# VHH binders against Ni-sirohydrochlorin a,c-diamide reductive cyclase complex, component CfbD (cfbD): the designs that were tried, part 29

Target 1, 370 residues: Ni-sirohydrochlorin a,c-diamide reductive cyclase complex, component CfbD (cfbD), of Methanosarcina acetivorans (q8tjz8)
Amino acid sequence: MTQKEISIIHPRPSSIVAALYTLRDLNVDVAILHGPPGCSFKHARLLEEDGIHVVTTGLDENGFVFGGHDRLVEVINKSIELFNPKILGVVGTCASMIIGEEMHDAVLEANPDIPVIEVEVHAGYHNNTRGVLFALESALDAGIIDRKEFERQEYLLIKATEVEKRFGAASKEYLAPSRGDLKYKVAKRLIELLKEGKKGLVIMNAKKETGYMFADITLAVSEVAAALGKKENLVNMANIDPELGLPRVRQHAQYIMRDFIAHGVEIHEIIGGMDEYPIAGEKVSELIKEKYSDYDFAVITGVPHAIPMENLQHMELISITNGPRQVLPLKEMGHEHVLVEIDLHPKTLGVSEIVESEFGATLREVAKEA
Short names: E, the ipSAE of ESMFold2; O, the ipSAE of OpenDDE; V2, 0.75 times the mean of E and O plus 0.25 times the DockQ between their complexes.

## First folded at step 11 (VHH; framework vhh_brivekimig_d4)

Design r4 (at its last look DockQ between E and O 0.93; V2 from the best seeds 0.77)
Fold by OpenDDE, look of step 11:
Structure r4 (fold): chain B 370 residues (1-370), chain A 123 residues (1-123)
Amino acid sequence: as target 1 above (370 residues)
Amino acid sequence: EVQLVESGGGVVQPGGSLRLSCAASGFTFSSYGMEWVRQAPGKGPEWVSSISGSGGTTLYADSVKGRFTISRDNSKNTLYLQMNSLRPEDTALYYCAKGSGYSYGEPSRFDYSSQGTLVTVSS
């Protein structure tokens, strides 16, 4: 029964943007958007803060009619001159697609002495993971990644899509954004649980760079528990395996792990890589069943909805996400407390260390009064 | 006062091995993560390896992965770095550092030793 694809009417990230972030993960130095100057502007600026140069061919009305081949060649050459990149990305847009631009011809004409990842993409795909896939395919062709990594990434993309369709932002036609529960209230509850001597799982299941802020929650919970003399009541889990993922993803994991160590936070269970957030829940479930079935509560950060509920049903759940539209789905899943770190993603771009979260800060403050 | 004293450095041929030690005092050793950092002549500091307070978690720079092993003996307040298959590029002054521990929202910091131990890999 072909599950009738739900017509989603709320905004979602585009495949173009997904491609750009993938290029970043591959440590591309320069990404060229072959399209109008405003295409993906917000994300382009964010990515610049994360160390990738994003430039545009600036296709306009004339370009739409007469083509943008020469302009793309020019911008390729200019980018090489300005930034001396090791790897260059060229990303298509809706405009380039509609006018039938052959980006490869322009790349051939420019004939750069460096690898070029060409991504023929537009924003019209129902599944934004297509942008990731196209970028990875091109990277594979260029010899930047091997087949094994490609297949791994492809698998994870499929799983990510499944999670989003079942429990995420793609699970309903429309999801209203919510700020979730009050952070102060939830912080008090968490402290109460700790004071009562309850056993808790602190599970970080974060997506890539978002982990820098979610990690603060892990840190804050440990700090507060320690202050209460209840540190032994907590088990920390995190998907921060530094050996898994594309180069930038591995780097994030490494940095976060290093910070945990610096702060005296022990990660008891590594549950996957920072790109394995769709499947990390499988490991969590196994661990709970085997070792932690008697625990009373769980603090879950990042992608809580990717954690299967089967072994969480008996626990009081405190979930923290960066997606306002995830609140309702999480509540429906049975997560009692759902918090949202607003604008988390922009705050974690370009960083190399744990970033203080609102909930973490709140928890610390509440603990001072307790 | 926190004190960190490195030892074990020396001259070794390529492919050789050394074991560095860092004696720690002035703090509860087992409560803090530790790390090794190295500085080659004319270069900036480079992170080498980190280990959690319990020793349960270890982390390595790509440049030393598979060759170096970080460990600790909390009963002796000592941090170790076993270095195998040494290369000329491993030549550096090696420092041990103490993690900041819980700092309630403060950024991660390391307190580095001021002395270091010199490792020279030369044929």
Scores: ipSAE 0.877, ipTM 0.964, lowest interface PAE 0.5, mean pLDDT 93
Fold by ESMFold2, look of step 11:
Structure r4 (fold): chain B 370 residues (1-370), chain A 123 residues (1-123)
Amino acid sequence: as target 1 above (370 residues)
Amino acid sequence: EVQLVESGGGVVQPGGSLRLSCAASGFTFSSYGMEWVRQAPGKGPEWVSSISGSGGTTLYADSVKGRFTISRDNSKNTLYLQMNSLRPEDTALYYCAKGSGYSYGEPSRFDYSSQGTLVTVSS
């Protein structure tokens, strides 16, 4: 199939931001932004809440011409002194892209006793995934991941890009944000389905740390079904394999699954790792065809548009995303009910436990009326 | 009343094996997730392993992965921890714990036994 190259005019994250989040997934302790002090400021602050120290060389016009190398050496040495990191990341920014050859020389001169991941970001708007690839290539070169894991991550990135171009935020030139359907009304419908004895799939296909909030929806649906005597009508699927992914991704899966166990919520089908959201839908589709084709509805959280519709099209779908721009594409795919979890990112940074979702809270509250 | 009683602890040489048991009563055992936690002398509690009510899902701390196996026999209301390739660092008082179950938006919680069973790994 021919993938159309659509000109995208709505906001999307930069390659520098993508590199920073990849460094987080690798459990980098300190990330140095080599360039102006304001570059990626908003995301730098968010990552610090997730336990990464983000610092800058703070180059101005003068530093660009006369001292970028020496300044980077200085910041590397200071970062080691202040934070005693296990892994250090250095990310070139827009200003440093012109002088990117300087970064490696500065790292060699500083000669730290720890691994350093050096990322030179050249990506334009169309290539925001290049930041991820540069970070992964540098991690491979530093010996932090092996070739097998690099190739797996590269494959997943290709599939994630494909999903977004075909069904997601990159599927149209512009996608307006939406808040989706009313949570109260969808909660009432879900409880109605359970009371009628309908059989449901609860599918979490979450992207990494977003699972901390989307897993609460799995909890809430299970809790309500149990209170109604209907838990046997549900099958829980989740991309929560704790053995797959970069270190931080595996840590998220472990923490979330321990919480499922603590709450007595069973995950009947593990559909992949928390970085496998772009391809876990294939296993979902195969499982439905093989074992669950007679089910009536599905609650799908995280990245619902990555799940093929072939074996879902005859179910009533309740889909929960954290992307306001995803509402229209999901509706057009045939997802009958689409909900949006607002403010997911601030609520899931730095946590080690499932976080209550707005829909989970709504569902629990509506269940008290029943 | 919920009761959890551990057994199977003892003294073993490095590289040895032990099997811990946790006898459960006072609740529907198969409905609850269970875990093992350990506390080494002078340290705080450390999570070791968890298992779902059905036994279909197991988790392990990195420090024990590949060496320890959690299991349960729901017909006997018993939780197990098979510990192989034991190291001096595994020396601790081991507790089993029952998951809190459904809580309508409350944080996850495990309820621990009061006794524990002592494992000592020493040359």
Scores: ipSAE 0.560, ipTM 0.847, lowest interface PAE 1.8, mean pLDDT 85
ESMFold2 (binder alone), look of step 11: mean pLDDT 78; pTM 0.789

Design r5 (from q2 with T57S G101T S103T Y104V G105E E106Y P107S R108G D110R W111Y G112D; at its last look DockQ between E and O 0.62; V2 from the best seeds 0.00; counts 0 for: pae E 3.6 > 2, unsure alone 62.8 < 65)
Fold by ESMFold2, look of step 11:
Structure r5 (fold): chain B 370 residues (1-370), chain A 126 residues (1-126)
Amino acid sequence: as target 1 above (370 residues)
Amino acid sequence: EVQLVESGGGVVQPGGSLRLSCAASGFTFSSYGMEWVRQAPGKGPEWVSSISGSGGSTLYADSVKGRFTISRDNSKNTLYLQMNSLRPEDTALYYCAKGSTYTVEYSGSRYDFDYSSQGTLVTVSS
């Protein structure tokens, strides 16, 4: 018997959107969407807040029928004039793929003096993994990444997909969104653990720019523990190796570590890069078994479901995710307290420093009242 | 009161070296992370390098990595920046800055210096 694939019916991002975020991670300055003007509008707006210019060839019904070669040449030239980009991305949309593939000829005719990543994706019922892979393959072909980094990114993408199928939002046919446990109640419980002299792990296993907000929870727990005279009961772990990842991902790690240093918060264990959240949990398990098996609780932020439970089962777990559909899977894994940071994505795009989280703010406020 | 006094700036040819110092007083120096920030003429402040209170962790902006080395001597309450292979774009007024303890304030700019020193000027010119 073969194992039936779970059919996922709750919303999933498109491959075109995934390609655009991959181009951002490669530090593409301008991305041209070759197709209708409304394509991916919401994410285009958010990416512009994150410093990437997203423009469109704006094909209408006539361009749909006759192709958009001259329009693409025009938009390439105008984008170079307006933005002076160092790397240009051109992403074919579903409308442009119906009429044929002429993007490369237009790029050759425009003949820009900068590298161009040409990505051909179709927005369909494909998962976002294909959009990421197409963008990475195009970057490899353009010489922007080498083969070793491409294979590393491919491996991490496979591992991220496996984690989400086994333990994440893709683990069930439907997962209802949840607001999680009450932040005030969990903050009070965490303060009780600290006052009782319990030893805790504070583990940030964050995906890329989401770390700017999850890192605030590390800051807040450290602040409260210091005020209680308990800072030495904590060990901080984080996946912020600044030498791993695509250029933008490394920059996120660098800025977050810079801010930890500026606030006097030590990270005792670096568990990987900010693209290694799918596999960093293996390092966490090894560290706990070897060095921290006598610890009483853990605060786990980012992607807590990627951390194996084998060496966490004896601890009281306080886990913070940005996925409302992640609450049930985490509870089923044995996470006692699950909190959700639902505004994370818009608050972390375009930032270059740690931003306040709702739980961090709640924890600080409850600590003042105690 | 917190005092930070920078020194060691000057005029140097491209490819040259300078060593900046920052003398600290009025706080327990080893308890705080420290950083160097620079401001080029007509530009906003730019983070250059950071070092933890113990000296065990260092970070560098990409623009200076491999050329600059941050260090500290906690017995002398002094922060250093060794600047090698200097380039014209390194021309700036250089400041040292004290980090905070575990208290986080989200109401101000990262580069608002309530106790800012005068800095030390580095000019790289052929």
Scores: ipSAE 0.376, ipTM 0.773, lowest interface PAE 3.6, mean pLDDT 84
Fold by OpenDDE, look of step 11:
Formats: sequence, structure tokens, C-alpha cells
Structure r5 (fold): chain B 370 residues (1-370), chain A 126 residues (1-126)
Amino acid sequence: as target 1 above (370 residues)
Amino acid sequence: EVQLVESGGGVVQPGGSLRLSCAASGFTFSSYGMEWVRQAPGKGPEWVSSISGSGGSTLYADSVKGRFTISRDNSKNTLYLQMNSLRPEDTALYYCAKGSTYTVEYSGSRYDFDYSSQGTLVTVSS
């Protein structure tokens, strides 16, 4: 029965953007968008804050008619001159796709003496993971990653898609954005749970750089628990294996772990890499079944909806996400408390240290009065 | 007052080894994570390695992984960095730093690291 693909009508990140972020994760120095100057502008700008140069060929009406080959060659050469990149990315757009632009020909003509990741992509894909895949395929071809890593990434992409379709932003035709529950209220509840001597799991299942802020919640909970003399009531889990993922992803994990260590927070269970958020829940479920079945509540940050509910049903759940559209699905899943860190992603781009979260800050403030 | 004093730096040939020490005082040493940071001439500070208070967890920058080993003796209030297979690019002033603890009452700057003011110079040259 061909599961009729739900026609989603709310905005979602494009495959072009996904490709750009993948290039970043591969430590590409320069990404060239072969398209109009405004294409993916917001994300391009954000990525610049994260250390990647993003430039555009600036295709216009004339380019749409006559092609952009020469312009792309020019921009490739200019990029090399300006930034002296070790790795260059060239990313297609809807424009380049529609006009039938052969980007590879331009790359050949430019003949850069560095690896080039060519990503033939547009924003018309229903699944934005296509952008990731195309980037990785090209990276593989360029010898930037090996087959093993490629296959690993491909697997994770599939799993990510499944999670999003079942419980995420792709789970319904339309999901209204929500700010979630009041942070003060939830903070009070968390403190009450701790005061009552309840046992809690603090689970960070974060996607890449978003972990810098979600990690603050782990810190805050630990801090408050310690202040209440209940630190032993908590078990910290986090998907921050520094050995897993593309170069930038591993770096994030490393930095976050560094900061945890610096702040005296012990991660009791490593549940995967920061790119393994789709499958980290499997490990969590196993751990709960084996070791933590008697725990009373869980604070889950990052991608809470990726954690299977089978072993969480008996727990009071406090979930924190960065996606306003995730609120309803999480509530429907049975997460009693759902919080949203608004604009978390932009706040974590370009950082190398844990960033204070709104909920973390709130929790700390509320705890002062407790 | 937190005091951190590094020692063990010197001049070594490529491929050589050095062991750095950091003597800590003014705080309960075992209660805090510690880290090594280095600053090369003309470059910004670079994180090198971290170790938890108990010493049970260690972490290394990719640049030093497999070559450097961080350890601590809590009975001596001393942090160590064993550096093997040294390279010219390891040339830097090395600092030890004390981690921070959060308290609800004193939740201040999240980046409250206490760094040594002196450091120990490591020069790797042929």
C-alpha cells in the first residue's frame, strides 16, 4: 500500500540549504550558490557566521535565458583568489536546474587545483535530506569522505526521514507553530520533582550545533539538582560521541564534552554521535529497560520525538525542542511538558562553547526562589 | 585564591617528548575538571585536553590525539600533560585551567575558567 505522501503545506528547509550545511559539516571553505543572489540568503548569511564563505553567481533574467556558465567560471576563479579554499563547494539552485545548467562544465573549465564538491540540487524535493545525500555523494566522489562514512550518513538520513514523517514536521499536512508551555511553570515542576526525590533522566539528543544550547539545559538541571542535594537522582545521557560524524559534527561533540567536563557535569551514558539523533533513541530505550526503568521523569532536549515512547510512558516528560512545529506532535506522543527554545539554531551557529538557553536560565532563576 | 603554576616546558626536537605539570592550590582540586590550553605565537588560544575531576574522563583535541596524555594526581593537586611525538606545530605557551562549578546561587558566567597567568613554554625545533 503506497503510503500516500502527505502534502505538507507549511514551510520546510530546502534541499539547497541542506546541501549547504552539509558542505559546512565537511569543512568546505567556500560554497558557491549557482543561482539568484537571494537564493537561500538567510541561511547563507548564517553559515558565514559559522566560518564558511557563501557566494552566489547572481543569476538574473539574462542568466535565465542565456545561461550562467561563464559567470560560474568567473565566480569559481574569484572565490579561489579571494579565499584560497582547501575545498570548494558548488551548489545548484532551482534556477540552475530549470535552465539546464551544466555546472560540471564550468568546474572543468575553471579547473581548480582543489577538491570541488558539486551538488546538483534544487528546492523542489519533498525530502530535504536529498540535499545532504547529493552533497555526500559528491564528497565521496571527490575523495573527501570514504565509503564507510557515506553509507553511515546515508543510513542516518533514512532514519531521520522516518522520524520526521512519523513524529516530526513531516508528520502532518499542516502543523501550526507553537511556543509550547511556559518555561517558568515547567521549571517549577522540575524543581518539585527534584525536591520530592524523584529520579530523572536528562537526555540530550541534539542535532549538530544545536547541542551547544541544549547542553545548557543539561547543565542547568544538574546545577539545580546539586543545589537541592539531589544530584545523585539524575542520570545524564547525551549523543556527543566525539568519534562519530563528519569533521564539524565531531568537533561540536568534542567542544560540548569539553565544556561538560569543565563544569563538572558527568555524562553517564553516551547515546551516539551528534548526527545520530534519529537512532539515539534506540540506545536510550535499551538503557532504560536495562538500568533506568524505575526512573520517574525525563528531561529530553534536542529531538525528543526521535526517542521511542515504549519505555518512556511511565515517566513524566519534559521535552525541549527548537522547532515550534514540534510541539503538537510531541504533545500527541504523550510528552506532558513541551518547551521551545526559539531561534536556537541561529544562536548556535559559529559558536564553540555551550550557549545559555532560555529554559536553563529560567530554571536557574526559579531555583533561587526555591 | 586559585593558583595554577605550570612547569616542564622547554626546547625539544621533533619527535621528542615532554611532560608538563600544573600545581594547583586554593581550591578543592578533585572537585574540578581541568584542562590544558596552548597559544602559539601569532595564534589564538587552542584547547588541548580536558580531564574530569575524578580523572575518569579525558578528552583531546584532534591535533594532539594519540600523542598527548592528560592525567592528574589528586593527592598531589597536580595536573599533567604527557606530550609525545612532538611536532613544530606544537610550539606554544601551555596553560592549565580550572573548570567551574555551577550553583544556583552563584550562577554567573558560564565561562568562568581560571587560567594560569604564566604558562610554560614548549618549543619544538630542529
Scores: ipSAE 0.238, ipTM 0.692, lowest interface PAE 1.8, mean pLDDT 90
ESMFold2 (binder alone), look of step 11: mean pLDDT 78; pTM 0.789

Design r6 (from m4 with S35E; at its last look DockQ between E and O 0.61; V2 from the best seeds 0.00; counts 0 for: pae E 5.3 > 2, unsure alone 64.3 < 65)
Fold by OpenDDE, look of step 11:
Structure r6 (fold): chain B 370 residues (1-370), chain A 124 residues (1-124)
Amino acid sequence: as target 1 above (370 residues)
Amino acid sequence: EVQLVESGGGVVQPGGSLRLSCAASGFTFSSYGMEWVRQAPGKGPEWVSSISGKGGSTLYADSVKGRFTISRDNSKNTLYLQMNSLRPEDTALYYCAKGSGYSYGPRDYGFDYSSQGTLVTVSS
């Protein structure tokens, strides 16, 4: 029975945006959007804060009719001149696709002396992971990544898609955004659990740079536990293997680990790389079964819905996500407490150290009275 | 007052080795993670390596991995950086830094850095 692809009517990130973020992960210096000036504007600006230059060919009505080849050549040359990039990305858009632009011809004409990652993409794909895949394929062709990493990334993309379809934002036709539960109430509950001497798992399963803020929650829980003399009741898990992922992803893991060390927080279990959030739950489940089956509660940050419930059913779950649309699915999965860090992603772009979370801050404040 | 004093810097040829030391005082040394940071001329600070309070965990920047080794002697309140196979690009002022620990107040996730550092020059 071909599972009827659910027609999702709430907005989702586009494949164009996905491609841009992939280019960032590959440490591309300049990404050229071959399209209208407003295409992916918000994300373009965010990415600029994260150290990548994003420029546009500025295709307009005239460009739609007469083509944008010459303009793309011009912008390639101008970008090289202005930014002296080591790696250049060129990303297509709906406009370039519709008008039948051959971006490669423009790249050939410009003939840059640096690697160029060309991504023929548009926003019409139902799965935004296509943008990632196209970028990675092009990177492979350009010799920026090897086949092994490509295959690894491809596998992770498949798994990510599965998670999203099953438990994520792609799991229903429409998911209403929610702010989740009140942070102060959940903080009180967490403190109660600790005071009672309950054993807890603190699991960070974060996606890339979002880990900078989710890591604060790990810190906050540890701090509060320590203050209560219950630090030994906690086991910290995190998907921050510094050896896994594209260059920028590895860097995030390194910086976060650095900060954990600096703050005296021990990560007892490394459960994967920061790009392995779709499969990190497998390791978590295994660990729980083998070592932590008697634990009472879990604080899960990042992508909680990727953690299988099989070994979590007996635990009181406190989950923190950055996606308001994840609240309902998590509740349906059996997560008792679901919190949302609003605007987490924009707050973690361009940073190189842990960023204070709202829940972390709340937890610390509540603990002062405890 | 937290005091950190670096030593061991000098001039060395490419491929050579140096061992840096950082003497710490003014805090419970074993309770804090420590790190090395370096700043090359005309460049911003670059994280080099970190070590946990008890020394059980170590981390290295990709640029120094396999060449540098961070260690500590908590009985001596001293942090070390063994640098092998030095390269010209390793030329920098090296600083040791103390982790901030935890507080319920507004957190500065920054490190307490030494003010002086020790200069490492790798030149043929």
Scores: ipSAE 0.542, ipTM 0.840, lowest interface PAE 1.2, mean pLDDT 92
Fold by ESMFold2, look of step 11:
Structure r6 (fold): chain B 370 residues (1-370), chain A 124 residues (1-124)
Amino acid sequence: as target 1 above (370 residues)
Amino acid sequence: EVQLVESGGGVVQPGGSLRLSCAASGFTFSSYGMEWVRQAPGKGPEWVSSISGKGGSTLYADSVKGRFTISRDNSKNTLYLQMNSLRPEDTALYYCAKGSGYSYGPRDYGFDYSSQGTLVTVSS
């Protein structure tokens, strides 16, 4: 299955969008899109909510005559004047890529006193890892990351792609969206498992900022278990190592762990950084084999399909994803209950604390009725 | 009901050290994570450091990492902050805060518990 190549026809982000999110993870303060004013507009707005200024040179048909060099110099100087950034990103887009030498020349002419990450990427790549790699290569060249971190990120991209091709959104030509199982029914089942004294694993394997909402499920399960006198039947695992990842990724892990501390929720096993979701499942599997093989159920949030099934096969699995197209693959893997947190991304962008999940809210409500 | 009393602040020169204490009462201290928060003149509250109820997990803001150490003594119901290599930007009123524990709802944070804080002034 790892050797299979299929075409993907459902929506996916472009390489330019992937580069922009990588710049966010590097804590770039201003990202300049060198090209048409409407390029990546929706994602530019979302990044601005996360505190990153996204601006454009706004090349139109008239600007094409001059190649855009002077416009880029102007936007660089204006961006520095207006925002006083510590790191500046410049991303070449569809129209500007033919004039790539002009981009570097413009940066040299503007001569900013801050690091500049220059990314030349085409929107035509169907594999958006190219956008991530170009941004990371540029960050390495600018001295913002070292080669060890670059190689680690490159490895994680390969593993993330493998997971998605094998069991994820890239595993079939088309995956229809699904709302998953009914949250009320699954909440009742989880409470019954707790009341019966069953032992459970609560495993958060979240991707970056999505963890702010998936962590609420860890909170909710722990809170309900405590109210039932069953807290000691749970083991919490999470990929929130605050020392691993690009700067923004580490910040997410720090804020989430701070919230767990504030709520008195112990994380018994740190399974990796928030960029390590493609490989953290190996540590989960090892831990279950060594320490938790006699556990009865698992609540798995984030990227549940990245966790190997070998040591989970005899457990009742309650899995929560933010991907409506992930429901069928998870069911096919053997996940008994699959829930979807549909509005996750808008709710988690730009936040610095755990936010309420729909399943967490449902579980708390059902627990009051019990 | 919950009572937190900070002490140990004072005036020090840059590079100096202080140890802050927070005496806790009115709750089962070891069941709750604890935090230090500070507020400099004219600024909003800033999280400094957190420690889990058992003391096994600690976290620090980047601005203090390597210089400050959070600790607790659950037998004395006391939270500590060892502050080394102090800088003028560490000047602030320091508060301790109790985590919300196993309760429904968002994290409690900042000054919501009534406390006086302890003033740290770093100046030459």
Scores: ipSAE 0.212, ipTM 0.681, lowest interface PAE 5.3, mean pLDDT 83
ESMFold2 (binder alone), look of step 11: mean pLDDT 78; pTM 0.794

